# Ledger of designs, part 152: miniprotein binders against p81326

Target 1, 226 residues: p81326
Amino acid sequence: MLHFGGFIMEINHISKILEKEREEYIRNKVEEYLKQGFSKDDAVNKANQSWRTYIGHRIQDVIYNLLKKFLKDSGLKVTTDKALNNRNLPEELDKVKRLIAINYGEYLFLPDADVIVYKVENNDIKIIAIISVKNSFRERRFETTYWKLKLKESPVTSHIKVFLATPDKDNEISYKCPNGKPKKMRIILEYELDGIYFLKEDFEETEKAKHFGKIVEDIIEISKKL
Short names: E, the ipSAE of ESMFold2; O, the ipSAE of OpenDDE; V2, 0.75 times the mean of E and O plus 0.25 times the DockQ between their complexes.

## First folded at step 16 (miniprotein)

Design Z33 (at its last look DockQ between E and O 0.79; V2 from the best seeds 0.00; counts 0 for: pae O 1.9 > 1.5)
Fold by OpenDDE base, look of step 16:
Structure Z33 (fold): chain B 226 residues (1-226), chain A 104 residues (1-104)
Amino acid sequence: as target 1 above (226 residues)
Amino acid sequence: SEEEKKIEELMEKAYELLRKARELLEEAEELAKKGDYEEAIKKLEEAVELLKEAVKLLEEALKIAKELGNERLAFLAEWLLMFAEWLLEYVKELIERIKKKLEE
């Protein structure tokens, strides 16, 4: 009999499977950039950059779809910051947009919100959580933390939970103190965010750092308290 | 219970199918890298059939679990089902990508 956690662990293969596309993707992009007149080195660099963006979006899409499907049964709704970047929004999404907006004095800006979870009760919208999806942490390592801190500054948004979902393929934040050396990024992210959810097996589990399989339950629980 | 056992059996069978499908996917990817696209597609088509079966089994497992009110098993079945569905879609997309290459 498979261990209880074994079935949920299957989602760990998502990132691994998607990553296998890299070689072909890179080859094709390199060829494309060479045809555009770039040097070999530049073509390779651009291809790698393109890959990072591409794979990031794919993982984000997977996570979004998973959350959307799983949370639907609980009556929770999901959207994305991309969906909110329209001039003509349905009333519901317009409200969502307004409820996650961060005040910068004369301007309101949206946080990076790969996935936004909200509920509708009696025509009132309550934002439950924002999930940031990151495949790797090469750049903008603390961007999610920044948005969390900004959201905390307003009574309108202070209740919004901010989670990070990642396969952490490079083991950048999987452990707090590997070999006795503190991983600054892990420590800070775990401290500042409401939770980190890993799409992998090999990580240090804590109260805030969990397997992605727990995110649905956690979100539902939070939703009941709002 | 007997029903719980049935759910677990269904899930186990589905899991094995998923494993086999992943293996076929890996083989297909290696074949494609070598330019053997026709054989790659055959492997992927086989994987599709396994995945369809897995989805069916998991849907049944989920149904029974829900009927029994076993939230734990229902949860597990749902997660595995979602993965199976994702993988199925992925494999289908991969087939289409390879087919396009063959037409070029």
Scores: ipSAE 0.283, ipTM 0.665, lowest interface PAE 1.9, mean pLDDT 89
Fold by ESMFold2, look of step 16:
Order: structure tokens, then sequence, then C-alpha cells
Structure Z33 (fold): chain B 226 residues (1-226), chain A 104 residues (1-104)
């Protein structure tokens, strides 16, 4: 029997498979940090932070490669915040960096834009969207909305779509009103962002909250309007 | 059409192979937790063979879908193909990690 929805849903297994590494990863990292002279409490904290960074980058890599592959034939290019932080940027990426950077007086920062989608037409660069990738929301819950609000402050960046992609491992934003009580984090994220794309099956679908399988189509349609 | 039906049959077969490969992966992870590394590697090598077959079926499905101009089936085939290729590489990397534990 045909499972067209199931075909799209297979990508949901990636985060589940990677999560099976957590227990051993943490044990090994605690041992490494203890060997470096950290206290037990510090070693555990550093190991957990190391895991969050590791798992986030693994999921980000999947998303980056997927978008790069599926958007290529629509004339859309994809880069990452890490690539933009290199010292000797190619001219094209230097322009991308300048088009999204925000000035804070003495400091210049890029938004937390794990993945950036842009197009190049006759040497003109147009930023289409940035995607923030989060495995869970245990801290810095609204960072992505902060960057959306900052981008909205300038007419130069106000057109940039800001998306969140997440497996929502701990079910923190999957439903707006679970058990009849409003979930502040889901409601605010959905209100402020241009879209939330879930790498899981069990969530409340809305106009802005969709399965990750819809992101390619959405980005392509947005690019046609710019 | 009969060609679209063929694409769907290829994808359904690949989908089932992916499910079986994930089951083998779970079994191998349990074996590795027990220290049964040789048997874990055997399960993972079985998963690799299923994944190689799934990739082949999906490459064929994608080719036919593109020839027909069926954008939806081409998208679905390529989407599932990307997952199959990711899982294949993941399992191969896991085999190498477990082999390193045997060397210790």
Amino acid sequence: as target 1 above (226 residues)
Amino acid sequence: SEEEKKIEELMEKAYELLRKARELLEEAEELAKKGDYEEAIKKLEEAVELLKEAVKLLEEALKIAKELGNERLAFLAEWLLMFAEWLLEYVKELIERIKKKLEE
C-alpha cells in the first residue's frame, strides 16, 4: 500500500536515530573533561552543552544539504552562518554577509541564521530567507523571534523571511493550547515568525506551522515574488 | 498510468526496505550496548545491503518520474532517496565506530 505522507515523514527518523547516541556521548565527554581537570559538576555541564551543539549541527547539516539540493534548479543558493564567519570570504558571500549583518555600535553581528537562502541575478544578491534550526527549547526560547524583529526594523532587511525548523524533541511547541491552556512559546513563535517547520508527525498544523516537507515549495514560491 | 503505477511500486518497495534497515539498526545498537560487537556489525552489514537496494529502486523511480514529467512523484522519490542515502552513510559510519571498539 502507498504511503505518500509516510515517504515525506521518513526524514523524521533522523533526529530519533541521532538521539540514540546521547547516553554514550555524554559518558565519553564527561570522562574527557574530568581528564582535563574539570570538577564533576563542570564536566557534566560541559558535556551536556557539547551534546546540544553536536546534535544541533548534525540536524543543521541535513537541512543545509537538503535545501541546497532541492533549491538549486530554481536558481536559489544556500549558505550557512559558519561559512559567513570565515576570514577570507569569496566576494559573493561577503555581499551576503553585508546584506544581513546588524550593527550594535562597536559590534557587528549576524543574525542567528543557521542556513541562509539567497538568489543571484546578474550579480545582484537578494536574501530570501533564513532558517534557525533548534532541537529543543530548554534555553534561549525566543532568540529567533528577536532576530526577526531586528530584521523588520530596517527596510533593507524587512523582506527577509525567518523560519524555524525543529524536531521539537521535548514537545514544547507542537500544540497551541494543549489541555486547553495556551502554550506561550508556540503562540509567540508562530505569531512573530514567517513559518515553523516540524521534523515530526505529531503537531498542530496551521498556515504557518507545517511539516518540514513543505519548506522547499514555500521558499520557491516566496522567491518568485522577489 | 501504468508508468506512474510502476514508480509507486518501486517507492513502496524501497519504503519497506528502509523500515527493515531501521529495525536492523535498532537491533545492532542493542547488541553493541551488550558488548556483542561482532553480531552488531553483522546486523549493520545486513542493513547496508537493504539500503543499497532501496537507493537503487529510488534512483530508478526518480528517473522514470522525471521522464514522465510527474513533479510530485519525482519530488517524493528524491526526498526518500536523500533519506536513504543519509541512513546508508550513517550505518557505514557506525560500523567503523564499532570496529574501533573491537581494536581496543
Scores: ipSAE 0.829, ipTM 0.924, lowest interface PAE 0.7, mean pLDDT 90
ESMFold2 (binder alone), look of step 16: mean pLDDT 89; pTM 0.888

Design Z34 (at its last look DockQ between E and O 0.75; V2 from the best seeds 0.00; counts 0 for: pae O 1.9 > 1.5)
Fold by OpenDDE base, look of step 16:
Structure Z34 (fold): chain B 226 residues (1-226), chain A 104 residues (1-104)
Amino acid sequence: as target 1 above (226 residues)
Amino acid sequence: SEEEKKIEELLYKARELLRKAEELLEEAEELAKKGDYEEAIKKLEEAVELLKEAVKLLEEALKIAKELGNERLAFLAEWLLMFAEWLLEYVKELIERIKKKLEE
């Protein structure tokens, strides 16, 4: 009997496989930056920064494509904040954009939304969830939390679930209290967000912290309640 | 059921192919690090063939599972299929990247 647990391993492999590109990527970028006249140290630093951006986008793309495929059968649609940054949007996406916008008085701004899940019923759009994808938490650790809190402030957006998806390669938020010491970031993210989904096996599972494999089911369930 | 067993067998075979493909990918990466790009490409091309086969098996498994109305097995097949397709594309891209290096 193929245990459900064995299947979860393949998704974890995606991140691992992508991470193997790092050495070659760094080498190539270092060479590029050296040719541009940067010092060795600067070249290395810039290469590492470039890598973080690169791998982040790669993981985001994978997650986006996964969600798009798995949610399609349920009639749910997905988009990205990037797709919404166009001047000429189809009517549907224009509505999506408006429905996730955060009010700052004279201005409306979009939250960071790597993936936006929505449904269309009777020509009405309902935003279901926003998924933030993070490979690592070196910078802007609570950015997703900020957006969640801002979305809660409006009755228009307060229902929108905000999830975090991460391989958490550095084990920054995998456990709440490793060795009896509270991990502030894990605790706060879990408290403020609607869920954290791990693309890995080694993490502390809770009601809100689950394996990424559960995200589709959870989103579908939420969609039925809206 | 007999049909469920067949699906499980297909899934098992596909997983083995995926594992072998990953091993080949690792070997290819090590070869590429050593500058043996030609041999790396050969390994990756072999991986492509395994992955194509895995995709085929998983598509069959998915089809049967859907026909049976077994949502669990269908879900499993679909996930594995997604991974196989992703890995296939990844390996193809890697081959192209290495080929470009050989042309430089």
Scores: ipSAE 0.332, ipTM 0.693, lowest interface PAE 1.9, mean pLDDT 90
Fold by ESMFold2, look of step 16:
Structure Z34 (fold): chain B 226 residues (1-226), chain A 104 residues (1-104)
Amino acid sequence: as target 1 above (226 residues)
Amino acid sequence: SEEEKKIEELLYKARELLRKAEELLEEAEELAKKGDYEEAIKKLEEAVELLKEAVKLLEEALKIAKELGNERLAFLAEWLLMFAEWLLEYVKELIERIKKKLEE
């Protein structure tokens, strides 16, 4: 017999496969930055930052394509913050952009949402969820939590679910109390967010911390209640 | 049902092909680290053929599951199909990257 967890297992392999590119990527980027005149220390730092952005986008692309295909038959659509930042937006995406924007007085900003799930009913657009995709938590560790809090402040956006999807390869948030000591980052993220979806098998499962494969079912269930 | 058993067998066979393809990928990566680029390419080309077969089996499983209206099995087939397609493209791109190194 087949278990859903088995198919989740294979998708978890994507991060590990991509990670094999790291050494060559870093080496090539360091060489590139050295040719641009950066010091060795600066070149290494910039190369590592470039890798984190690159690998994050590679994983985001997988998640985007997966959600787009799985959610299509449920009347749900998927877009990205990159697509929403284009000047020449189709009317549908312009409405999506306006529905998630946060007002800061004279300025209007989008939350940092890597993937956005929405539906279209009777020419109306309803935002269902935003998904933040993080490969590691070295920088901007609680940014996703900040955006959830801001979305909760308005009745127009308070329904929007905010999810985190991560391989968490360095075990930064996999367990609440590793070695008996509370892991602040995992505890706060789980408390504030609507869900954390792991692209690996070894983590502490809770009502909000689940295998990534459950995200499709959860999004569909949420969409039916809106 | 007999049709559901057929779908499950297709999924099982596809998963075994994917496991073998991932093993070939790992072997090829180790060969490439040693500079054995021609042997690495041979392993990757074998993986491509296994992945093409896995994709075909998964497309058949998905088709049958949708015809039966079995949404659970269709969902599982599509999950695995997306991984297989991703890995197939990844391996094909890796072959081209290693071929460039061999020509250097």
Scores: ipSAE 0.710, ipTM 0.875, lowest interface PAE 1.0, mean pLDDT 87
ESMFold2 (binder alone), look of step 16: mean pLDDT 90; pTM 0.901

Design Z35 (at its last look DockQ between E and O 0.12; V2 from the best seeds 0.00; counts 0 for: pae O 6.8 > 1.5, placed apart)
Fold by ESMFold2, look of step 16:
Structure Z35 (fold): chain B 226 residues (1-226), chain A 104 residues (1-104)
Amino acid sequence: as target 1 above (226 residues)
Amino acid sequence: SEEEKKIEELLKKAEELMEKAYELLREARELAEKGDYEEAIKKLEEAVELLKEAVKLLEEALKIAKELGNEELIKKVERLAFLAEWLLMFAEWLIEYIKEKLEE
C-alpha cells in the first residue's frame, strides 16, 4: 500500500528535484538584496529563507485545497490567513476573522493560522480548527503553542483546536526521545497542541502525532461534538 | 455484496494506476537531477494523467461506499483518495513551476 509522504513527496526529495531552479532563484535574490545594501552574508541568508518561504507557501496551498475538497460534504468550510487579510472581506469571513482574533488592548491580532476550518450553523459561525503549516523549526519554534495558549485564555476561543502540519524534514520533532534523550521541542508541542500531523512516513506515532492523512477524519469528528 | 466487490475492483485499479504514477515521479526526479527538464516534464505529465484517472475511480468508489453506509470502506477509500490527490497536486505544481522557469 502507498504511504502518505513516501520517498518522492518528502520535502527534501522535492527540493532535490528543483535543485537547479533553487540555485538560480537564490543567485537572483542575493543580487537583489545586495542592491538593497545588505551584506553578502545577510543577502545569502535572506535568499535561502525566501526559497523556503516559497516552498512552504506551495505546501500550504496544497493543504488548503485538499481540506477544502475533503471537508466540503461534511458542511465544513475552509479559509486562510491570507484570505482574512484581504481589503475586500466578505461578511462571513469578517466574522471568521473576529472569532479568532486575540485582544491586546488597543490592538487586535490574528494568531498565526495558515488554514482555518469553520462551520456555519443556524446563522452562527463556529471555528473548529486552526492549522499551522511549519516546514522547519529553525525559527519561531514554539509560536504555535503560544497561539494555542492565547486562544485557551478566552471562553469564546478555548474550544478551537490548534494543529501543526509539518514535513519535519530535519527530524526536529519526529521522535520524543531520539537516542534515548527527551526532545524538548517535540514533547512541548505534543503536550500543548491538539495534534501534530506529519507529511512524511518516518516519525513516532502517538495519540496526538499522526499521519497527515488522518486530519480530515479527526476534524469531522471534532465538528460533530460542537 | 456486489457493491463491495465493485469498490474493491475500483480500489485495486486505482492503486495500480498510482503505483505506475509513483514510478514515473521517481523517473522524473532522476531526469531533473541530470538537468533533463523537458523529459522530466513529460514523465510528470504522464503521472498526472494516471493520477487523474485514479482520482476518478476513487471518487466513484467513495460514492458507492457512502451509499452503502460502510464506515470502514469509506475511511479506506478516503485515505487512498487523499494520497492520490496529494500526489496529483504536487505533480501539477512541479510541472507548472518547471515550465514557468524554462520560459524565462
Scores: ipSAE 0.280, ipTM 0.671, lowest interface PAE 3.5, mean pLDDT 82
Fold by OpenDDE base, look of step 16:
Structure Z35 (fold): chain B 226 residues (1-226), chain A 104 residues (1-104)
Amino acid sequence: as target 1 above (226 residues)
Amino acid sequence: SEEEKKIEELLKKAEELMEKAYELLREARELAEKGDYEEAIKKLEEAVELLKEAVKLLEEALKIAKELGNEELIKKVERLAFLAEWLLMFAEWLIEYIKEKLEE
């Protein structure tokens, strides 16, 4: 039986694998934008921007599918914020949605939750963890931290673990103090979040910063304590 | 049931193929790292064939499982199929990657 651990080593290459699609994707998008009347330079820029969005979603999908499959054996369920953005939700998902909602007085809003892990026991839903997936940290670097802090403010959501999963292809948060200089983003994210999981090998491992291969075990362990 | 036994047999065979393929992938990576790209590609091509066969077996198993309506078996098969497909994708990617390196 292929052990999860052995296969997970291949996850380090997910970004690289997805990047192989880039050339074709860019070519197609450039052509599309040219047809829309954009200049060549604008088309290229827009295509690159589109690619960044696209690859981010693909990585998210991979992580979602991995978690869904590997957590299933433990009786844990997985959904996404996207799945919750529906007017007609099944009762179970409606409950999930309500249990992760953040109170802003007159309004309830959902945190960014690329992956939501929950369990159903005795018809009660318990949210275990939210995983934010980030391919790069070019924009909204502390968005996940914001949501963690907001979730922490309510006794309803304070127990929810918030994790970040990233390949960190640009080494933005892989090390705390590369060359003796503190990386603010790594330090803050690690401090505020419940864990950071890397889809790569080259990173500074700590109690909270681990290889993505550990996320399943960690989630299962958390689920047992809830 | 006979159908369940068939599923388990298919799963077992698929797992064996996947394990062999995985080892080939590992060896291929090591070879590539050493600059032995030709031999790496050969191993990867072999792995691809094994994985394609595994995927086929798992597709058959999935079909049977769905026909039986056995959710547990369906889940089991789907999980393994996912792994097989990912390994296949990786192997194919690695072949292309190495070929590109050889052209440089």
Scores: ipSAE 0.017, ipTM 0.300, lowest interface PAE 6.8, mean pLDDT 85
ESMFold2 (binder alone), look of step 16: mean pLDDT 88; pTM 0.877

Design Z4 (at its last look DockQ between E and O 0.85; V2 from the best seeds 0.75)
Fold by OpenDDE base, look of step 16:
Parts: sequence; structure tokens; C-alpha cells
Structure Z4 (fold): chain B 226 residues (1-226), chain A 101 residues (1-101)
Amino acid sequence: as target 1 above (226 residues)
Amino acid sequence: GPEEILEEAEKLMEEAYKLIREARELLEKGDPESLEKALKLLEKAIELLRKAIEKIQKALDQGVPEELRKKLERAFFLAQWLLMFAEWLLEYIKERLERQK
């Protein structure tokens, strides 16, 4: 009998594996910044900030590629906000961009969308989901929630599911009430978002908080209802 | 029959999983020799998983009872996940080796 849990759980190691690069990365960056004339303290701080960005992108890339691969088989397409940040977009991506845009009166802005899942049917584009990827929540804790709320304000975007994918390295949102104390961030994120998907084992599972292995199935199911 | 194919595929997946775990352990050592060994293990794991996927797909194509279909689909999904991880890990280790040069 296939150890279902064991095979899916291998993805949990991705974050751990990547995190092992930190020491070497920091050392190299510190040296680089010192050569640029920064003080030791500044160099360390900058290196740490650089690491946060670096590791975040690495995890994002993994999740993007994973979703792209698995969703392709279901006829779903995947893009990113970065891909949409171009003056000359193909027609399809231009439509995607417009369909996720948030109205601020005189201006339209895009939500933070690390991964955008959409389908094309009869030359019409339907946005299915936006996935935000967060390694840690030290910065911009409720940014994803903000975008979800903004998307809900328009009938054009209100149907778009917003998911959070995270290894939750620092266990910031893994449990709702650890030691009987409510974790505000977990509770709010779970309440406002359509789902939280964990790339780890040690978390409190709920209807909305699931292992990342479920995200593909959930997205496919949503896509069928649109 | 399809059940036998599933069993064979599961065996391949289990073997691949063992190789992947061993590769992860070697990665922890981090020395070039260990990393090179890990690559070889992962290459083999990937091969096994591809074979498993092919077998499962073949069984699914033959028309199977619903219960068996569910098992096959589950196995297929798991194999794909494991394959993805193995491929990722392979690439990661290659990058690590390149950085050590």
C-alpha cells in the first residue's frame, strides 16, 4: 500500500533544503557589501534582507512550476504578475491583466499575484485563482488579505479565489490557538482567504487550511464551476 | 491485469522513493562526491517513476472497475508528485555542484 502521506510530504523538504543555503549566501553577500563600502552591521542587515528576497523567489518559482505542470494537464493556464508587467503583452495576457485589475477610480492596479490561474474557453478568459506565496510573514502580513478584499468589491473579480501557499517557516500561522492563545494572523488569513496551503506537516488542518498537495485538486474543482 | 500493473507500479514508486530519500541524505553531507552520488540515485528514481507512470496510464486506458480506477488515479497522482520532487532535487543538486566549482 503506497504511503500516500510519505510521497506528498517530500515537497515539505523543499523549503528546508533551500534554507540550508542561508549561511553560505549570507557570508557571500556580507563580503560583497563590505567590498561596496558598507559597515559590517549594514552589510549583515542587507545580506539578511537579500536572503529573504532570494529565498522567497526560490520558493515562489517552485510553486509556480509545480502548479504550471499539474494544472496544464487539466487545460488550465498559469502566469504571474511579473509576466503581466510588460508594455507589450500578447492578447491573452493582456486580457488576463485586465481581468485581475483593481479599480482605484482614475487608476487600475494589479493585486500581488505570484501565480495566476486561468482558463480559456471559447476565446473568453476566466480567472480562476490567485496564489500568493509567502515564506515568512514578517513583512506585509495582511497584504494578501487586502487584495482578496479588494477583488471582492467588483463583480468582475469577486469570483476569483485567493489562496496562500506557505511553508510557514516560523510557525506564524500553522495553528489557530497554540497554547490557548489565538493567533490573530492565522485566524484572519483563514477567514478572509479562500484557502491556505501549507508546505509542511506540522499545522492545524481545517476546511480552508490544507496541505499544499490539495491545491491542484481544489483549483481544478473550482475551475469546473466557473 | 490492471491490478498487477498497479502493483508493479507501486513497487517502482517505492523503490524510487527509497532512492530519493537516500539522495536527500547525501545532499545533507554536501560534499561533491555525495552530491554526484545523489544525482545518480535521482536519475534512477526518475526513470523508475516514469516507468510507473507509464504503467499506470496503460492500466487506466484498458478500462477498469471504479474502485481500481481510483487506486490507479491516486497512484498516478503520487507518482507525478514524487517525480516532480525528484526532478527539482536533481536540478538543485546540479546547481549546488556548479557553485562549488
Scores: ipSAE 0.643, ipTM 0.833, lowest interface PAE 1.0, mean pLDDT 91
Fold by ESMFold2, look of step 16:
Structure Z4 (fold): chain B 226 residues (1-226), chain A 101 residues (1-101)
Amino acid sequence: as target 1 above (226 residues)
Amino acid sequence: GPEEILEEAEKLMEEAYKLIREARELLEKGDPESLEKALKLLEKAIELLRKAIEKIQKALDQGVPEELRKKLERAFFLAQWLLMFAEWLLEYIKERLERQK
């Protein structure tokens, strides 16, 4: 008897496994920062921020590698905001960077676009989707919605799908109205974004809120419409 | 024929899945002996999944009826998905063993 649904669900264990490292990671980082001369309070704050960066990067790497692997045979390419910030950018990636940049008059900034999916057709680049990766929503709660709204302001970027991928470890957005009480963050994120993809089993599934296992099929389908 | 290839690949995938779950349980124990055993189980699971993927790809290359092609493509996706997790877990456990030195 096959457990095909179970195969898809194994990816949910990544964030759970990593979270077990948190206490030891923070303890070790505090000691490291104390050796560098920081006060106890500053060392603790820096260690907590270091943890959030570490776990976010670890989950982002998994998502990047997964999408790169599964999308290649559909003619879709994948990059990251980190790759776009490197010096001496190849021409193709420089075009990707310019196609997602937000214009603020004298300044251009990249959106919070952890993972970017695009295709190349007839020497043109078309941005398909950007995926924001969040382990939890303690900080920058609505940054992803802000970037979606900015991308919608221009006809050049308004087609770009903006997705959120999250284990939602603190259950902040897993249900829309738990106990009949609306969860503002879930409601606004689902309303404004093109999709939310959960790396967990226990969440309220809707047309826009799905398990992460659906993201590959959804991106491929969207790419066919562009 | 390709129907037999699909059944063989699914058997390999199921065996690999059982090994992966056992490896996760051993990781929760966390002692070096359990972690070494988990590595061996994952290496076997990865071998089985790569074999299943190869069999499925060969069957797809032969050209098959639409209904069977959809089943093969679904199995291919699931095998690759599980392989990605197994490879991540293997690397993670190697990192854990390194830290225990």
Scores: ipSAE 0.786, ipTM 0.893, lowest interface PAE 0.8, mean pLDDT 89
ESMFold2 (binder alone), look of step 16: mean pLDDT 88; pTM 0.890

Design Z5 (at its last look DockQ between E and O 0.83; V2 from the best seeds 0.78)
Fold by OpenDDE base, look of step 16:
Structure Z5 (fold): chain B 226 residues (1-226), chain A 101 residues (1-101)
Amino acid sequence: as target 1 above (226 residues)
Amino acid sequence: GPEEILEEAEKLMEEAYKLIREARELLEKGDPESLEKALKLLEKAIELLRKAIEKIQKALDQGVPEELRKKLERAFFLAEWLLMWAEWLLEYIKERLERQK
């Protein structure tokens, strides 16, 4: 009997794999920053920050590629906020950009949108979901929630699902009430977001908190209702 | 028949999975020799998975009962998932090897 679950769960090792590179990465970056004239302490701090960015992008890239591949056959398209940060956008992406923009009066700003899923029907673009990818929650713990709430305020964007995908390396949101104590971050994120998808095995599963392997199916299902 | 094809594909997937796991373990060691070995294992795993996918697709194309279709589609999804993972690992290892040079 195929341990089918094992195949999907293999991706859970992504964080562990990447973390093995940390020591080498940090060493190299420290040397680089020292050569740039930074103090040892500053170099270390900058290297650590660089590492956080680096590992985040690596995980994001994997998730992006997975979603892009597995949503394609369903007629769904995938882009990123980075791709939208261009002055010369193709018409399709320009429309996507406008459809996720948040109004701040005189200004329109984009939410943090590591991955954007949309469909094109009859030359109309419908935004389906935004996926935020987080390796850890040490910084900006509720940023994704903020964007979800802001998107909800406009009839133009209120339908957009906001998901969080994370290995939750530090086990910050894997359980709601470990040892009988509520984890504020887990509870709030689960309440405010449309779903949390874990790239790990050891977490408390709920209606909204699932393994990352379910995200494709869930997005496809949502897309059919729009 | 299609059932036999599915079984064959599943065997290929299982073998590929074993190779991927071994490759991942080698990758975690991180030394150049281990990385090179991991790379070879992943190449083989990718080959097996591509074969599995082809077999599954062939079975799906033959027209199968709904129950078997669901099994094949699931297998297809899993094979593609594992393939993508293996390809990612392969590329990552290549990058690591290049940086050690």
Scores: ipSAE 0.777, ipTM 0.890, lowest interface PAE 0.7, mean pLDDT 93
Fold by ESMFold2, look of step 16:
Structure Z5 (fold): chain B 226 residues (1-226), chain A 101 residues (1-101)
Amino acid sequence: as target 1 above (226 residues)
Amino acid sequence: GPEEILEEAEKLMEEAYKLIREARELLEKGDPESLEKALKLLEKAIELLRKAIEKIQKALDQGVPEELRKKLERAFFLAEWLLMWAEWLLEYIKERLERQK
């Protein structure tokens, strides 16, 4: 039978698939860090941090490749914060980097943006959106909102849409008022960000909180207005 | 005609979807025999999706009524989306199998 909705939802399984590796991954990393001379407690802490980085990168790579593939025919280009930290930047990417950089006095830093969407028109670069990818909110709970606020402070960057893409595997932001009580994290993230895209089925959908499958159409529509 | 081509492509996509679901369930079990079976299912699913994409593109090239064109474009989008995901799963399962050796 035709399950078109199911086709677009298959990617939602990515976090559960990767979570099956957690126990083995952490065990192997602890042994690796112990061999490097770290104490047991330090090795465990480093292994847990390594896991969070690993799973985040795996989810980010899927999102990056998906956006790159589906936005190309609309004249939109995609890059990453890692690519922008390369010392041998081509001119186009150097311009992208400078257009999203935040000024902190004598220091210039990039937002922690995992994926960046931009277009090139008449040799000019226009940043459309940045997407932050998070599997959970155990650390840096409001990092994405901080970067949105910083981007809003400059007329050069204030148009940039800031999205969050997440499986939200522990249901930390899936509902606005669980048990009738406002969930601070969900309320603030939804208020401050331009959109939250869930890589799962069970969450409270709003104008800003959507199924991940909607992100391609949303970015294309935004790009038409700029 | 283009309507028949769309129906054929949709059957290929549905078959591929079933194979992908079966592969994902086998991947969740995680034993080497299940992973080897999942890999074979995904290779077949990818083949079917590539064929569906070719059929859809051929139908679009024929110049079709607007309503049918929208259906073909939606099918193309979904086939490409599922193909990208199936390719990711395939590579992931290959990585899992190599680690278990």
Scores: ipSAE 0.762, ipTM 0.895, lowest interface PAE 0.9, mean pLDDT 89
ESMFold2 (binder alone), look of step 16: mean pLDDT 88; pTM 0.883

